# VHH binders against StAR-related lipid transfer protein 7, mitochondrial (STARD7): the designs that were tried, part 7

Target 1, 216 residues: StAR-related lipid transfer protein 7, mitochondrial (STARD7), of Homo sapiens (Human) (q9nqz5r112to327)
Amino acid sequence: FQSSGVQHHPPEPKAQTEGNEDSEGKEQRWEMVMDKKHFKLWRRPITGTHLYQYRVFGTYTDVTPRQFFNVQLDTEYRKKWDALVIKLEVIERDVVSGSEVLHWVTHFPYPMYSRDYVYVRRYSVDQENNMMVLVSRAVEHPSVPESPEFVRVRSYESQMVIRPHKSFDENGFDYLLTYSDNPQTVFPRYCVSWMVSSGMPDFLEKLHMATLKAKN

## First folded at step 1 (VHH)

Design m6 (framework vhh_6fv0_2)
Fold by ESMFold2-Fast, scan of step 1:
Structure m6 (fold): chain B 216 residues (1-216), chain A 125 residues (1-125)
Amino acid sequence: as target 1 above (216 residues)
Amino acid sequence: QVQLQESGGGLVQPGGSLRLSCAASGFTFSSYWMYWVRQAPEKGLEWVSTISGSGGSTYYKDSVKGRFTVSRDNAKNTLYLQMNSLKPEDAAQYYCARHPGYTIFGVTQYYFDYRGQGTQVTVSS
């Protein structure tokens, strides 16, 4: 990616095509599903399933990498700007690794059932490579058993890499978000379609606005 | 200023059809999920239907499935409810409503930040 003056670019001309190996006669190519001012969204099929892995490439020039990163980690602030949050709590923190286990319950537009996630989150600031990384994946935790009130998402993985245009404390960065959500306990068509077409774009716009409001 | 204005209600015989319209203004219509809700005589507000911003996802109250169709025209900022095979129990004031992107209630309740003044649907027995 160009580190300075980056605009929304198709990932395939700029990134090496991953999975160009012939696996069962199928190429795992990224398909662009959305092209917006601040981000582009792609998907690729998970071979043998009706599910997709999603990738978002976004660029902001009016907020710093540190502000954007910190807003995502601030669970109390998240509950204020993300109106779909019913519950967001840190259940457990590992002092040594810095990993956190969270319980997240989110509204869906009526009449879809709320989803809940129990996931471990790990984050790092890599000063050598000038990047910030946030990784999350679904886990089981004895303090949060499944409830008939919510649909438990059992397969969830998310990785966000933030690359500054200049420094962590100057405006301007690109981010790459890759995620997969296997809603084994949710109607995949309805919930995945909503998340991709409305939920994810709305979330990203609200996250940007929240970062601007938290700006020093 | 957000405004929602319903029209198309009226008196219809059982088994008849009506098409309700909702004209929206003051916001980016295509970015919002929309609802049709109704209030029947001597009853509270009932959720009828939901449609996504793109129109690609639609949901219905069990008692109207197969009879009602929600749709939208984002170029015209207009929401529609096509009602077929109308029954006396469908008689109500019908409102269009905007999903706020947030809620103070659980997923078993519809939530909206703006609602129109409604259009009356009367079904003669």
Scores: ipSAE 0.006, ipTM 0.441, lowest interface PAE 9.2, mean pLDDT 78

Design m7 (framework vhh_vobarilizumab_d1)
Fold by ESMFold2-Fast, scan of step 1:
Structure m7 (fold): chain B 216 residues (1-216), chain A 122 residues (1-122)
Amino acid sequence: as target 1 above (216 residues)
Amino acid sequence: EVQLVESGGGLVQPGGSLRLSCAASGFTFSSYWMAWYRQAPGKGRELVAGISSGGSTSYADSVKGRFTISRDNAKNTLYLQMNSLRPEDTAVYYCAKLTSPYWLQGSEYDYWGQGTLVTVSS
């Protein structure tokens, strides 16, 4: 007889409205758009655009954190399991920080042109806090100027945090991925629909399968 | 328990070839990035070549086009094929198990073996 729906849906947390009375900033609420066996996908609007920042929370129990982390850093293997990759090359490495600058060219669904990204990738293994972190962000690099062949994505950010259930070398972990880009498309709603329904889910499922195959 | 045992070093003339092997045990070899490092007399240790679990490779500029790193996960063995050897390739060569990407400097490797001596001399 009792409806606890209202009690299970408390008022909007103060943290989401703190410092922004118009509610139009990047502090917008996350909306769950997909709930699958191994992951949940949320999005929130990017102010002034028809585009979204995406968040994925996933869990695996059949691969280790180290295997999953290493597969993501393996550019040659990525070209084999990711069918959308046209080109993926490391153009520069910083031996001190471990930062890599990559040139990534990828298919987008028709009628959109292929996009290219020049981005710096950094990673860290935090043994004290038992986590692995991978961060990527668009940069400019003199060796890879803009080309008429591809639409250059100038706004791109990705951060993944991997938290083991036990250790880096035992099966089982959770990961949190936060992703945003601006593909500079005249079809932003179509692009968003594709990202949610196909782009992100297919990528994550293939990444998991690639990790399992690399393990064996 | 982790063991890396290098072999295949020796004396070779300039322009010659050698194949180094590293037998690995005590860990899940297929899951780890592996590398070859070398140390010449009076010099620091340098990365020669690295290979990921999926087969992605990286080479020092001094050996690109001459050396090939490979792995056999069924045999738990890492290889370095060295062609067109030069006197400056003379060094002790070390097999390394990595917990960090092979392009990072320093001790980001988890373990390395006892080494195998390569001498390139007429």
Scores: ipSAE 0.000, ipTM 0.282, lowest interface PAE 11.9, mean pLDDT 80

Design m8 (framework vhh_5c3l_4)
Fold by ESMFold2-Fast, scan of step 1:
Structure m8 (fold): chain B 216 residues (1-216), chain A 126 residues (1-126)
Amino acid sequence: as target 1 above (216 residues)
Amino acid sequence: QVQLQESGGGLVQPGGSLRLSCAASGFTFSSYYMSWVRQAPGKGLEVVSDISGSGGSTTYADSVKGRFTISRDNAKNTLYLQMNSLKPEDTAVYYCARTEKYYLFDSSGTYSFDYRGPGTQVTVSS
């Protein structure tokens, strides 16, 4: 593999965020909050809140793109490796588009109550451009109304792009993840601190280990 | 080592034309979206155009649509921007950027750039 299988690092954020499509809705600067061997984590404020949008750029050389992609789509396997999951199930599938609506219930760190998410996910494998894309966004669904048992997260977006170093079925890829949610908490500073120091890094490490164990 | 290098900028009269080129090396060029991004004096970055790895999909900012054409030659690892009917407001440093394009549910896209070139200056002035 003499292609671009080298570990890629995104450029450091400038005063203006690269990728701003217009200047009217002034985007906040990305701030790097973690620099690890296998990934870098940035955040930027969500206007009007004490919360952040997160960006992760990561590289693995010991797992395949297809394994990593499929492990994220496998709801039964995720319940096995992700100890925070209380419930994760597909509520509805659109057979034409392949879009799925999921109900996800997860532990949050004490003293926060458990949260639930109803979201649609869509994924694509772009063989021409050698990439895999997974996107998720909070929605409402009549089969899963809000419940007093859990705090419903109404604002949730996740987008991941995976680019192989060689092929979908050979070890080595880069990924870019953009993530935001609003957990509706009276402890926003604590929640942000937990997400950066524990929640996000722990999730990514467990996802990697789960992928190593997966067969494809 | 990923390298991107722009060329073809210069001084041109309003209504004139320029063709920018970007030579790419150190990665599988055909596997990546590529973009032209510009920065006018005292202003922020603007994405002017992007192109898919195969060349089958292109987009343009409204400010340049109908005047600029993006293309690529994957055999030569080269990205191009043909700029016609240039206006003073097109004056900017133009950057070639390796692009991650996210798709949203409304079919809109957003961009992240992991590498860009040093830029080439385009000045449109009488």
Scores: ipSAE 0.000, ipTM 0.134, lowest interface PAE 14.4, mean pLDDT 80

Design m9 (framework vhh_gefurulimab)
Fold by ESMFold2-Fast, scan of step 1:
Structure m9 (fold): chain B 216 residues (1-216), chain A 123 residues (1-123)
Amino acid sequence: as target 1 above (216 residues)
Amino acid sequence: EVQLVESGGGLVKPGGSLRLSCAASGRTFSSYAAAWFRQAPGKEREFVSAISWSGGTTYADSVKGRFTISRDNAKNSLYLQMNSLRAEDTAVYYCAADSRLYFSTYPEEYDYWGQGTLVTVSS
């Protein structure tokens, strides 16, 4: 049955609840904002903040976990498949923890200016729990101070867990991506709309296609 | 499986400080996201702060700049340093954990909970 390519259903966030009292604007729940063939996208406001957390649950049956993981870690290859990248460089590596600090400069859609990110990235392959994990978060680094050329994103966190259907080297896996970002824009509604309708889905589709090309 | 036990609550005057601790028993706590929630009498349980297994943190606007969440994975412990306490911080504080590798600001998404520790800010 599973060998027949049966689709797995994603774990969904808890459904929104209705109260007897008017609680609008106080309690925020996950809302599905996109349902595509290969992934579902939810968002929710972070309670007490002006930011959104995004959750993506995706499934691929035509690429391996290891290929998908490695494509994301390959900064040179990402510059080739991600047309929005202006600059992506590793500025520091910690050999003990495996952590890397990167400087990433990216286009945003007109009329928004380009953004830059300085972030630490850490990754692991956990054979005991059969998963691969990639985490990133914004940091400050003395070699990359803020520049008037780009809008510095100071709040950024990304976490992806990849779980194979069989093994790291066989086709088929699910992934769970949790993401939050504050791009500091004077067009916040436009930016949020773009991220949901284009930015995130285009990135995920291009990442899939890049993984397929690396496989061949 | 994880069991959580909070400690460090008590009575403190406005402007004072307290450090709450949450001891986790069971294996793999270091793989869990963890959070602090609070509940004042007659109110719903509200988010205070969360920390991912990778160390990323987030805070409710009402406590940002005053409270600091941290973890010590070697000791299977979670902490909340509370500074500049206000009367409105009076609540039972709960430690929560989720085995998924992300945090949530919603209490209903957490699988494991402590029994709570009372913090009273009063003159």
Scores: ipSAE 0.006, ipTM 0.180, lowest interface PAE 12.1, mean pLDDT 79

Design s1 (framework vhh_5c3l_4)
Fold by ESMFold2-Fast, scan of step 1:
Structure s1 (fold): chain B 216 residues (1-216), chain A 126 residues (1-126)
Amino acid sequence: as target 1 above (216 residues)
Amino acid sequence: QVQLQESGGGLVQPGGSLRLSCAASGFTFSSYAMSWVRQAPGKGLEVVSDISGSGGSTTYADSVKGRFTISRDNAKNTLYLQMNSLKPEDTAVYYCAREVTIYKSGDTYEVRYDYRGPGTQVTVSS
């Protein structure tokens, strides 16, 4: 993948502005790769790989936190607005914990084969701290063994925090999404390039449109 | 009907530059990684450079790093190779090639070049 070019983070603290101050124990620095009207996208290298952890900061003023949160939880609706979804099904729900296990099969750009994910999703509405949280992580589940039809993604983590500007039911919020996976590809640089230029931007823009349509 | 057609080859002096082009048709160009492959007189094929479908990722053979730049214009279905600081050992027929990934077993895949153009001759001589 080519560098971010003209997009940069705000200046870092002076102590970390020089390369010789970076130690092996420090986390990689975030690089802004996209600056759009409703969101900013950053990435940082995952040490030892050609892959990245991604971070999105977004703001909407035309939809409510609850609408945006609910659209992400609605698997049937996601299959309608997300053209890359081949299959998205809830395998198991634990009503007490609010945890759900999902099987998600998605198109990847040629020449990569489709990938499938088995992951646990947990969500919470934190009224005391005025935030909504959605966390997902790859797991194994006996009802969905690996299949030669798809490449199973074993390393997947996603965390989204939604912070209302007012309340959960009034328009306006910020969100922070942190995402990483390992698609097990012989074309890691190609995959990274596609994610930045098309995969992530298209997903976020379609999610916004889907939320606007769902607010009836 | 997949077609690949190279152009831009010729005779150039050592230290000179050439830009090769490859016009692609008959397939969704942006969905395929593409390569430049060359064959010097009396030698086998060498993969010189490749580029991902989006153009975001590139690789180069050690023999050409820092001198050659691969790029693509997906709106025009065209692949390019900018060749600078040319050396006599760069003399070869240069082919544009399409990459495909073939499933073997489990999660193991093989990369192949299923289509190649007729080639364009590059001659670097004093």
Scores: ipSAE 0.000, ipTM 0.098, lowest interface PAE 20.8, mean pLDDT 79

Design s2 (framework vhh_vobarilizumab_d1)
Fold by ESMFold2-Fast, scan of step 1:
Structure s2 (fold): chain B 216 residues (1-216), chain A 126 residues (1-126)
Amino acid sequence: as target 1 above (216 residues)
Amino acid sequence: EVQLVESGGGLVQPGGSLRLSCAASGFTFSSYAMAWYRQAPGKGRELVAGISSGGSTSYADSVKGRFTISRDNAKNTLYLQMNSLRPEDTAVYYCATRIEYTYSGGTKYVTEFDYWGQGTLVTVSS
């Protein structure tokens, strides 16, 4: 069921398709699955799978873009506010590009086993286009081989664009988050249901509250 | 909504045969490894036989040459053909799904969901 103001697709002002020439006209339709005060959540099928790509459009008026951006980059602080984190460590930092490789271990809903991710994260502040961008994708790293302790997620992509209403240091912004992963579970429907009902909304709400606490 | 339903158990005399079935629904059966486990009275659960998504099989030493695990992906069904049954084979038999993943030390199987249905009882007795 839908509330007033719910859209069946991502908002037009933020809806730039990743579309290269090969992907034009092949995109699945976005389906709105959640409409809350601070964000809207959509999903679309990944062709040939029971999995989804997720998209979030959110708006805050009580925190600054810079505060929200910095809280996401603070791995020590994330371990304090994100109860699902078992381990989150920076393995490697590239001084020239600012890229970081992280090892992230997270709870999944019981009875699913915990998953681990090895991913590269890049971020930039684009003053000319008035945007902040944070991009992550799964990689392999020799310091963190796959092990029997956790199920390794090998397919993971996340991209967030933050756009200020005024400036990077004044309250008010919109963000667009596009996310997909393959947790390699025998029960993808239960995993998808958890992600939509709990995983994603709880993460976003806790991130907002963490940003409010950090700004003081 | 995901279901594994075991059937085919019963009472059989020593030396007899039984064929167990496990009907799977709610997931893409052909993509996952499957296994048969058993639990005898007063004992822990024991892995009996495993089959990969590609059809490679493995067996416990106690059942090698007597039991055959197979799958029918078109019917979403796992089978265990049990021949030359012994009183020691008396147990409740359970089927389970397994995640297959590879790491530097080899291939490991992980069973998700600690719910294994009621199983099917096999009694071997004269």
Scores: ipSAE 0.000, ipTM 0.296, lowest interface PAE 12.2, mean pLDDT 82

Design s3 (framework vhh_6fv0_2)
Fold by ESMFold2-Fast, scan of step 1:
Structure s3 (fold): chain B 216 residues (1-216), chain A 127 residues (1-127)
Amino acid sequence: as target 1 above (216 residues)
Amino acid sequence: QVQLQESGGGLVQPGGSLRLSCAASGFTFSSYAMYWVRQAPEKGLEWVSTISGSGGSTYYKDSVKGRFTVSRDNAKNTLYLQMNSLKPEDAAQYYCAKEYRVTVDSSGKTYYEFDYRGQGTQVTVSS
């Protein structure tokens, strides 16, 4: 990535970024845990837990922003390329806003039981700022109550911003993904280790391959 | 008040080994994750390794996995990087860091800001 210049400042006791001046005592630092060819992965602690919020900065030069965005919205296609999906269904759709409520059931690595998520997602294409945004968060929905069959994830947030290098329909873009959830596990360190070493990297690699295949 | 002091760099032949140390003072060492980062001439700062405060979790840049081992001695407030099978591409100024921020500007460009970084120790790999 040609434009991923790293700016480094001398060590400072007061290392506040612009816009974070009033975050005293509660702002946690991002910790880089992976640097791969197509993405960098950071994490920061969620206060009061053994869990983390994750941040991914990624770049692709062989697929378009629109293809990548559309593959993520296609629930039927995701069930074909994502082997961890047990169930993925849109349970409610608002035609005017484009907001969707989904029920997602996914395998977790042994010895963890499968988890289910009920979440609302919203997406937008911002022509003026040349970006695409996808936001998801856990919600409650009367059609999908908690059941003993799966562990319900009640804390889940995901935000992805896609920025084209040229246009929405030409190859090349950067994306920023911020993700957190609480899988409610007695193996938090194992779960964190799996997410960093396998879960997140494998998901992103398969998403890329799925986008290339859909390009046909 | 916070001080980080790296040592252990030097000139080594390809395939050689070096052990870097970082002596920390002025904060509760065991409460913070620590980082090794490096910068080669005319290149940006590059993350190499992370170790959690307890030492129970370690993470590495792909190109150094299996060759480098990060460790810490919380009783001595010291961070280590054992570097084996050194390659010419490993030649760089190596720094230890206490905490860093990652910021992404409106164009998607990534910036790394450190709360505290040491003076660095130079690693040269020459045949």
Scores: ipSAE 0.000, ipTM 0.278, lowest interface PAE 14.9, mean pLDDT 80

Design s4 (framework vhh_8h63_2)
Fold by ESMFold2-Fast, scan of step 1:
Structure s4 (fold): chain B 216 residues (1-216), chain A 125 residues (1-125)
Amino acid sequence: as target 1 above (216 residues)
Amino acid sequence: ELQLVESGGGLVQAGGSLTVSCAASGFTFSSYAMGWSRQAPGKERELVAGIYSGGSTYYADTVKGRFTISRDNAKNTLYLQMNSLKPEDTAMYYCARTYEIRTYGSGEYTVYDYWGQGTQVTVSG
């Protein structure tokens, strides 16, 4: 960001070019899977699996960064706007450090099994660099053992960076979300197709609508 | 209409080989994981082999090294090549479509949403 009146937006994912390959050759190219008014969605294969890492670049001009950030952290409100949530509970909370362990259970369309996640979430507001960060990863917790009722997602990582266009409390920001759920289970393409074509787009659109309602 | 039609079963002598096939129709075959299960007389149905949309394979310990699962997405056909057949391999073999394989505790569970009629494999000797 610049006070000279030039806005610096988070860069969109780019195809790997000659000379910018990672040193190990592990990185794969991003493929755009959706281009909507408020966001673009890309995916790339996770080497050795049939699963994908996803990246979203989004821009909103009608909600504030703080509202968008807080709606994601509000567990009770999430249960009201996200119809797929079966259960969403904070099982441990350290308010000072911003770390929370959550148990999240979500519907998938029939005949797919519902999934559950146990994950630690850390969030921070970086006033100096004018950004908000939300990071989550799957963990094990003795209070939430696996159940035959749900498919446990054991490898889950999410990172979102929100950058205001002006301030945390004025409308307008960009966000960059990188997400992967690499469970122990192997998915057929049907499950992956649903997540990409319906699950993720519906979630992002409902999150935006929920943020608009939180203005009140 | 969604259909899975198995063929290629028959009588074979111990130590012999046999290939069973499954013709799939009514869905996008390449997008689904497919499997082979078998049911011997008086026993529960067991998963013997699976192949995922990306081509990775799974085998039950009872058949590892002897059976090979493969798919031809252009022909919408699933195959199971069975070598070094034993009398214990005698069973009705079922082709199955699955939306996932899941784990729970130390166990591995396959979730299937459709099965074929089966093809009988009988191993003598």
Scores: ipSAE 0.000, ipTM 0.220, lowest interface PAE 11.8, mean pLDDT 79

Design s5 (framework vhh_gefurulimab)
Fold by ESMFold2-Fast, scan of step 1:
Structure s5 (fold): chain B 216 residues (1-216), chain A 125 residues (1-125)
Amino acid sequence: as target 1 above (216 residues)
Amino acid sequence: EVQLVESGGGLVKPGGSLRLSCAASGFTFSSYAAAWFRQAPGKEREFVSAISSGGSTTYADSVKGRFTISRDNAKNSLYLQMNSLRAEDTAVYYCAAETIRYEVHTSGNTYYDYWGQGTLVTVSS
């Protein structure tokens, strides 16, 4: 490993270049679908589906890494700022590792039914490497069986790495978010369009504003 | 300014009981996980017990079944009830609070930026 740390934040994903298409089973290239002043959004196809894996590279200069990280871990506060949440509960904790299993129920845009997720969340603060990490993935849990009331999302992964510009307690950081799920919808193109134009940008904006309000 | 102040340490005979208290000020205690650590002479600091903001607890194997951690958010206080004390429990006991607001707790020293000055517990005949 290069000790110089040329960049304290993760590099942007490689742009999709023109060339021969990859064969079946090869990892596909990232395509930029949104470029805003505070973040860039890329996507790449999930093989065998009409769905995408998303990648966000974002920068904030008005909130601290610790504040941003804590707001994401605060389940009760998220229910207050995230209008799409119907239910969000910690159903189990692994006391030793700090891993949590959560049940999350969320609105989807008409005509899609609401979805529910059962997922394990793990987080770490690495003071030596100056980064914070939050990882989530769908799991099965006997206390939360499938319900006909909601469509269970079985494929869900989210990974976020936060890198301070200065320290965990000073304003300024970059983050890299990689996200994918399969909402099991008969409207995949509509769902993808909503996620890119509204779902993802609205979530990120509300998270930022919630972090600003939590400063105290 | 964040401050943690331990109290309740002292001399106790083997088999005895002692209750440690930690008073938190300068922050919203109910939002943070908190823990007890101890350090015996010539040894590294050892994890004893932790409690999350939501009340979930964990214990080191050496104290499990003998010690009970609890919190009183209305009083901004953390407690450690120590029963069936042994000579090997002799140490300076430290109260610690996480700088990150979790609903779960951790045993890792690196996750605690707020520490008290410690209170001495001596178990001796």
Scores: ipSAE 0.000, ipTM 0.113, lowest interface PAE 18.4, mean pLDDT 79

Design s6 (framework vhh_vobarilizumab_d1)
Fold by ESMFold2-Fast, scan of step 1:
Structure s6 (fold): chain B 216 residues (1-216), chain A 125 residues (1-125)
Amino acid sequence: as target 1 above (216 residues)
Amino acid sequence: EVQLVESGGGLVQPGGSLRLSCAASGFTFSSYAMAWYRQAPGKGRELVAGIYSGGSTSYADSVKGRFTISRDNAKNTLYLQMNSLRPEDTAVYYCATYEVKIWPGSGSYTYEDYWGQGTLVTVSS
């Protein structure tokens, strides 16, 4: 009687609903960009732009949900494994909600200018539903006005859900990440092709290795 | 095996010219952004010039109008043409790659991964 909950399949991409012209802004179709051993990557166009929303479904069996979650939150550790970080600082913490506002400055492809982000991050551990959630979005903050040194990214959203296979402190979990931003640049197609085929797998491997080396 | 091998360094007089070359092997050179860095005695390493895989270029203010970066994808070679050399241009010059990466949650970015051994340029009478 019990339906099988053992298998977890990646969420199927949402297709546009056929024949309804009155539904302005209906979901664009996801296209699979990568199908690798530890993750699947999809993208879809953001209507009215040359940008994409990305979705990643990944599985690890050799690290704990808590280790992976903590690597996402540890700004000092990120600066150690991600050599492209120029600045990554928590500029404000809300003592009631636990929300954090961060200022992140990152190198962009030479010879382009560096980009900076001001975003609010909120995270939670949901023991009842056995999941961890991390949500981020761009905000304005009076302590970090726009600077001519950097190109401010004003459109940025990220949502990550981590689901343990067993517990938060035992190896094995699935994660679902949905992400979009506007870095105000157009990459040449050959660079995008290389990033998808080589750059993205290399970056995910560095993140995985960073997680394996984390204390917690 | 990835290798970047610089050549063309040497002793030149102020106002002279020199052309540096960097021979690349072990990776798809045409797909990578490339750069020249230098390190003067007692100074930190600084970026001199960069060239994107698409051919766009950028220069440090100290070398604008004097240095020209270029690439030959058929020969897997990066060049730096240095004109009107000054004593303050004396340094070890390094060839390096910039990898471009997109990661969900971080946007687009570059990563320096491969470095040459350097070639010494001395500008003195």
Scores: ipSAE 0.006, ipTM 0.155, lowest interface PAE 10.3, mean pLDDT 76

